VH-VL binders against E3 SUMO-protein ligase nse2 (nse2). Designs and how they scored, part 8

Target 1, 250 residues: E3 SUMO-protein ligase nse2 (nse2), of Schizosaccharomyces pombe (q4pir3)
Amino acid sequence: MSEAQLKTSLEALSQNLLPGNQNHCSFDFQLKEIDDSIKQVIKCALVAAEIKNNECLDMLDSGIRELLDAKQRLLLMQQSVDTLANKTSENISDFENKSLLDIYTQIFKELIQEYEEKSDYGKYGTQGEYIEFKKTIWHEQNTDGSDFPSMKTFFNVMNTEEQEADEVMVYSATFDNRCPLTLQPIVHPILSTACNHFYEKDAILSLLNPTCVCPVVGCEARLQRSLLKEDEILERRLRRAQEISNLKEA

## First folded at step 17 (VH-VL)

Design q4 (from n6 with heavy chain D30T)
Fold by ESMFold2, fold request of step 25:
Structure q4 (fold): chain C 250 residues (1-250), chain A 119 residues (1-119), chain B 112 residues (1-112)
Amino acid sequence: as target 1 above (250 residues)
Amino acid sequence: QVQLVQSGAEVKKPGASVKVSCKASGYTFTDYGIHWVRQAPGQGLEWMGWIDPYNGKTNYAQKVQGRVTMTADTSTSTAYMDLRSLRSDDTAVYYCAREGYRRYTMDVWGQGTTVTVSS
Amino acid sequence: DIVMTQTPLSLSVTPGQPASISCKSSQSLLHSDGKTYLYWYLQKPGQPPQLLIYEVSNRDSGVPDRFSGSGSGTDFTLKISRVEAEDVGIYYCMQDIQLPWTFGQGTKVEIK
């Protein structure tokens, strides 16, 4: 192949990579399928909330997060193609003797690493689809006319000390703070994702062998270690609430 | 990526002991139970026991009760199965398996450790 | 101990044809929480077992939709709608409702 033929071929390829070209590669079909799947997850979440199936709601939450991750990955892949197309279109001679695949791969690695470094709030809590998912569940579970809370409430984001105390006070008012096994105030809370009950961590873990039945009267949920989730933020908030109560008594 | 990597194959004489290791990575080791399952040559699967790495609590199958000790080292994220007084019918592939995330049974398995007991 | 009995113990299947495996337990696997604790595992040649189905009918992530589970009480079925070469191996049913946890004796699936 002559140098002239190679240059002509590179110029044609560069034009086909440009956004807006009829031959431009895109993921429009895949992105639409993901958006449709997210709509289905939200519909299922309404049903799962109506029947109070928290296990299903947790699976749907994980599912919508994975769908949003997949959507972002496709968008970053498209952005990487577009970036490569613009760079080759502007300075085709700079890419002589270079692997386009290697350049694309580096562009994509940098973009996806930036996304993966985001907090869960940054990834999902700012996305309209995820907000609608949480709003749908919350309104079904909270029929008393309460307004939908801030999205930060659903994520582990730090508040000021004053706001932390207020959040713990409200949370404590809706939460029985005594463990059904010890009958004492919970110090190290752990949540059952099977039945949404809280326990003193060491008490419920001592009951597993390797499974147990939830000790709350009338609850028949089967528990195992992987279904029990610690909540360090609630633990801190409960400790702060006790400290505040002690100061007020003194 | 969640992964369990086991120690290599062992050849032992009857009466000896074997200690199989299971190194966990990609998740919080103390948040999940670890099960041990073995498979004799040409045979099915047999549950041997379980350990909670958080507090060291164990439950052993009756067939191996008294001969097995399961431990966990949280500093290295490694579970161990120590089987003593080996017999020829202990010849098997030994698997460790993690308790399932959001599932109620074993979802991630180690690659298996072949233990051969022969004179 | 709960005995798990699989039939057949061996299947030779022409590629693209369906396969069906039965598992019967000696006791009900229905828990008072309303769930039935029956699982299916596949052990491919030279590999550890891998989870296919949990709680009778739920596919684990990444499991193709040609696998389906059904049943209740003591009678359970795993179906493969179109057997492919990668489906070769030994299939086990398993219960974890009562200690010791027990597996069926296995069903070997081969391509004819």
Scores: ipSAE 0.382, ipTM 0.773, lowest interface PAE 3.3, mean pLDDT 81
Fold by ESMFold2, fold request of step 25:
Structure q4 (fold): chain C 250 residues (1-250), chain A 119 residues (1-119), chain B 112 residues (1-112)
Amino acid sequence: as target 1 above (250 residues)
Amino acid sequence: QVQLVQSGAEVKKPGASVKVSCKASGYTFTDYGIHWVRQAPGQGLEWMGWIDPYNGKTNYAQKVQGRVTMTADTSTSTAYMDLRSLRSDDTAVYYCAREGYRRYTMDVWGQGTTVTVSS
Amino acid sequence: DIVMTQTPLSLSVTPGQPASISCKSSQSLLHSDGKTYLYWYLQKPGQPPQLLIYEVSNRDSGVPDRFSGSGSGTDFTLKISRVEAEDVGIYYCMQDIQLPWTFGQGTKVEIK
């Protein structure tokens, strides 16, 4: 087999495996079937959440994880072919004496091993389909207008007592509740949507003329009135944190 | 929908005052600044100043400093621009404009109020 | 004050042909936050100005994709890829990085 023949064969193989080639060796059909199945799982999750069937929800969770794993495996197979084609194009002489199947197999093994070593959060918590699945269930179970929590909550959740205590303690310990202008605890918080910093409302509004630069050291965000949003929920949480602090000092 | 509706046309003599109103609807009046811009006949646009309806803070362009007062009435969601000691070169269409929601400087404009100053 | 200079001041365009408007500022419009605060407004006959482009190149919602903005520092351009009848009016560039906020002189666009 000559270098020209090898290159032509790799290009032909790569073209036959690309998305959009329905009449050869394409994964397009399998990927579409997986995507359709994920949509059905999400639809079933809505119903299962409405009737509070936790067994079904657990089964659907396992099912969508399996579908995402299968999808990723197919994508890595396609990526392995592309990687092989690029690698041989760069340095054909290095591959004249090697089995292409062995090289492909090694590339794929490295990619799938990298995926398998990811945490469950890394595999599923960052995937839009899994996020939609969790959002769908959560909104049916929490009709009181509570905000959808961080996806990390679903993978590293302590028991509910520890989570509740940790949320209050982390909120108190890690959230800087002092205004960068007044250096005092914030009573009426207002959020900059430009840079995600909080201020005492009257303090930052007095600085606008009509704009100002964020007073946090190292932040250069430009602020204006319309980018500053009050947060009544945060105001309540800050009051609770202050009350807890006062009780510890009493 | 968000709207700014201004008062009607005014004809004034030199030395008089004019007060243009700008009624806001469809949004929380105190959450957005209000700008005033004027346009002399056949001329370009000139920024006159700004007011924060929340606390009444203002900033006026130097060209009109000392002759202009901008106010806001939160109970009626209405901003006002009062221009005193009128001259013939104050003849213009006066616009109010709301501070932009997505960092747009001025995204919603009133229809304009024509002020004519002639003796 | 930052002076905004537009060229041309008037433009007569055959329908369906492109148009290009230049705006030059007397100072850089680049802010320390990395953004460039240059805007384009269109004032149609008998109407208040309406925002077309914010931050040099971003179209406001509802603005057709035949409008595009480009430029950096002190030199900016608004392009209309195919001028239509509803595009007639006066185009203004504007800066809000430094008070007083200033507009260009305007470019009147007409159809031949």
Scores: ipSAE 0.441, ipTM 0.796, lowest interface PAE 2.8, mean pLDDT 82
Fold by OpenDDE, fold request of step 25:
Structure q4 (fold): chain C 250 residues (1-250), chain A 119 residues (1-119), chain B 112 residues (1-112)
Amino acid sequence: as target 1 above (250 residues)
Amino acid sequence: QVQLVQSGAEVKKPGASVKVSCKASGYTFTDYGIHWVRQAPGQGLEWMGWIDPYNGKTNYAQKVQGRVTMTADTSTSTAYMDLRSLRSDDTAVYYCAREGYRRYTMDVWGQGTTVTVSS
Amino acid sequence: DIVMTQTPLSLSVTPGQPASISCKSSQSLLHSDGKTYLYWYLQKPGQPPQLLIYEVSNRDSGVPDRFSGSGSGTDFTLKISRVEAEDVGIYYCMQDIQLPWTFGQGTKVEIK
């Protein structure tokens, strides 16, 4: 099988293995849909928190976890395809008598198993989207200006040795690190708790007068200084995204 | 505990300037805007302006534009309001207030500073 | 400037009786984000203002249930179901949808 044929086969595999692929949706499309849904959940959580609807908050919590699981699954599927492609490129002869699907399935099985073995903290506690979700709720419930607590407090985890860096890395691949104002990679991020968009700190703060509308196209959120918060997790994500980008260019 | 503590009462002559201080504590000073509101005796509330302590950006009400300067000292977590060319109608209690989180336009207020302008 | 008009300017209420204050804005206070940026403040005697209601109908933390806000667009109402002695003060509606932020004239609530 030629390299070109293999590539075509892998592409076809990627399309066919997508969950719910009735419409031959790309990984990117599905990821976008999930991301949009996550954003919506966060927005809903804000409202639920405002009106102190704990039942709704619990439902939203479950919902965002499911979405994150789905997202992770897709990412691992993509990774599995990539891994398969790399292996095939290294030695095509090793695959002449093997089912690419079988190999893919094995790769994916291993990856998904690893994910499933993670604790809830390991799955969600270090995920930026989940952190944003929790922060959104927490800030609505705590308006005194106190610092957001450690995510470990939400999972009753005292001594988790789980590396936050690995979780950030998984999501950084599709993470846009550019500021909607400057159109440049963000160096000093600041997050809007109103809409969960993030910006170059100085740029967005310069826009406040004392309020402004979120500069993200399609967003109508009103921003004010108190709604803009620095986020260490976000900063890490952005840095990692930049690093990955640099590596790809090298 | 989050609090704003303002400077003491001032008595000034017309044409003079007054500088009112507002010391913040219990929170990160640069993370919240500061508003200034005044209240003339027996009158309602009047918004004067806003400052972002982080970058010093300000926005003033037109009524006081040109006569007011708001500043912030991050080293001391203190906001200042300087009002120049004082007139009798500037006699008021001046309040600083912290911009609140979402639900709050102004959530924490100083105790107020009485400024009296008299000949 | 958005003009905030309160009515009445003064209200004397017997303890336990209800009170109602109207606030009208010269422009809509509905923002494109779907929120209406109308607030109610209470200034008790000798104190700075304190927030009672945010975004038309939401009670701030610690605000008793006897307080309620309603309205939309340009017409708003603050209601006190049963006025208590501690409710004495001046009530202000306020908008922050555009600069300058503006307050109503205030409504003085007294106990008979």
Scores: ipSAE 0.801, ipTM 0.921, lowest interface PAE 0.6, mean pLDDT 86

Design q5 (from n6 with heavy chain T105V)
Fold by OpenDDE, look of step 23:
Structure q5 (fold): chain C 250 residues (1-250), chain A 119 residues (1-119), chain B 112 residues (1-112)
Amino acid sequence: as target 1 above (250 residues)
Amino acid sequence: QVQLVQSGAEVKKPGASVKVSCKASGYTFDDYGIHWVRQAPGQGLEWMGWIDPYNGKTNYAQKVQGRVTMTADTSTSTAYMDLRSLRSDDTAVYYCAREGYRRYVMDVWGQGTTVTVSS
Amino acid sequence: DIVMTQTPLSLSVTPGQPASISCKSSQSLLHSDGKTYLYWYLQKPGQPPQLLIYEVSNRDSGVPDRFSGSGSGTDFTLKISRVEAEDVGIYYCMQDIQLPWTFGQGTKVEIK
């Protein structure tokens, strides 16, 4: 197989990652769909927690795990293509009489097996989206200002060697609800995962081109869209803070 | 108010290229995707493709794959659709439309750009 | 590609009377997340399309309550309880569960 043929084949694999009849869904499109779905699950979890519907929360927990699994599968498929591409670029002669699809399948099989062998904590406990999901529920159920516990507690993990991913900061009840840019109370908050500062969404996003330095005085964190996230818990806290402020002024 | 304003009508010959612009206002441009949809005279709607202005990622319909390029300029909040090797059957009104960040799909549309391909 | 089939293709309605448009998809539009990715658009004469309904039954902002969407899986319906003159145009169903996004043929609604 010529280099050009290999490139074409690899591109075809990348474009046709979704099994099925002539599915033209791109990798990026599928990821977007999954991410949007995850966001909706988290939003639903907040509502379910508010009304203390534990059955619904259990279903949503199952749902978000499935979404995360699906997302991981897509990522591993992409990784498999990338791995294959790298191998072919290193020595194209090794692939002259081989099926690229078979090699891809083998690579993917190994990667997905490795993922499937992980514990639930390994799969979900370190995922930012799942952590956000659990935090959303926890803070709705625990309004006494207690700190969010370790993710290990949700998975009954006794092993201290497992590291947790960086978690979103738990906000105190006595924080400044004003945007450092607008100097007004925040209506639509967005949180920086780089520095844990939060802003009015439209204000901070308007500064991104495609990156900017955190506008908080003294902070040198570099911001980009991928490091900014909406936080429903933060939004609720800010709203409550505003309500309290209004009451004090009345 | 959220608005998409497209460039003016175009008349092209077969084999030529056309570039349609779509200027966004009233919202954060990078926060929403842009779709392109066309409508031939007296016909229905046809999806052409999608772009994420933030990272420039695109998806094109197979029918226009290889002839279309979608781009976005975040500094001017403008999306572009370039269609090459024009044919008579490319004669249509071309629309840009915003895809909502979380919930809404094609919730805001441009006014449309008429592209006529004639010898 | 997912084929979207609308019926009827043309509808003439007396003002104040109800209207119903059917949309069928060649495969299920139900996603694993529980959402069904079916949309309704209205294109009024000389205007771009405008969103009416998203995800089968949710009215977009500003859409009158006389519009309602229903259905599941592969069968969907848009209903107008009392057709008004301003409702004249072409209605399109659309799916976005799979690329490419596809539209129905359109249903032209006219006033008698």
Scores: ipSAE 0.010, ipTM 0.469, lowest interface PAE 9.7, mean pLDDT 84
Fold by ESMFold2, look of step 23:
Structure q5 (fold): chain C 250 residues (1-250), chain A 119 residues (1-119), chain B 112 residues (1-112)
Amino acid sequence: as target 1 above (250 residues)
Amino acid sequence: QVQLVQSGAEVKKPGASVKVSCKASGYTFDDYGIHWVRQAPGQGLEWMGWIDPYNGKTNYAQKVQGRVTMTADTSTSTAYMDLRSLRSDDTAVYYCAREGYRRYVMDVWGQGTTVTVSS
Amino acid sequence: DIVMTQTPLSLSVTPGQPASISCKSSQSLLHSDGKTYLYWYLQKPGQPPQLLIYEVSNRDSGVPDRFSGSGSGTDFTLKISRVEAEDVGIYYCMQDIQLPWTFGQGTKVEIK
């Protein structure tokens, strides 16, 4: 194939990637299915609020957050395609010997990195669907005419409810909460965001210098202090599970 | 939002000590390690050490081992680097840098503190 | 110590033209986790270093698309597809796979 023929083919492909072209790729079907699922979650939340099923409401909250994450990921994928199309249409000769997939992947990584750095409030608390979800539950639970509060309150209130403590009283028979370093049940859990393993906090922190390798067999993840996150809610749940185990021994 | 603000320039005599401060804001201070890096005039960057503000654990570069002490005060969100027995080849700009949130060693740097050691 | 060698040490570029900086490490920067711990920093005049690229090829948030990193093992490259006035400064490669963390000597990029 000649260089002129290759350039002509690249120009045609670049035009097909532009938004508005009949051959333009789109995630519209998947986005519609996600939107329909979100609407169904909101309908289920109304029912769960009516019957005061807080366990179901927590599961629906987690579910809508997952759906919003998936929606955002698809939107960023589409934005990455559009960005690639604009770059290739502006300077086709710069891309003749390059993998378009590698260029796309870098564009997408930058966009998704920015999203992943957002707080939970930034990801969900500003989204109209999530606001509707919370408003629907609020109005069912607060028929006394109380004003709907700032969305920021829902990210703290759900984590401190007394009902959450009651949920932790049940211990699953298959849950193994033993630290891979101490071989004892974890009391102060800390999560590695690099590999999603839990450790006893002070045990894993003692290995950092300034980094360490995850002690779980077969895991080679490199750890540093900023990748380790503690969770007070999980700590309370683990404490209740241990208390239940102690009562069974008595 | 995340900022590291360092103390001002210092002029010292050989044999003296210097203590550089690094005040953090916009994040949870205890959750991130702090690195110190220096840059001699017209030279490249040299890693000096690290501190975990949560428990005070440190690791120092061999070239400054025995002369440096790194500390952190969690109540003021401030890290400190104390370099003793100064000599002329310690003349440099000293930077503090936060351990990266997204698995990179250093993603936010202080503005730098010039330390001049002159007779 | 892992020695990081940059070439060229100085680069004068016509605005709008590409630039390429090489970094060679004295040892492999591949970690047992399968990742390669090579970073690129830019120190603009009068400023502290700022992170551009992490893990060989990933741009930090807010870094323009014209910056790209590539390479493996011991040989790495930073490319600027179209140099702009704001890109002037000293570029450093850096490794954190082995203590002490070490930087290259720096590559000064200037506009002619």
Scores: ipSAE 0.326, ipTM 0.745, lowest interface PAE 3.9, mean pLDDT 81

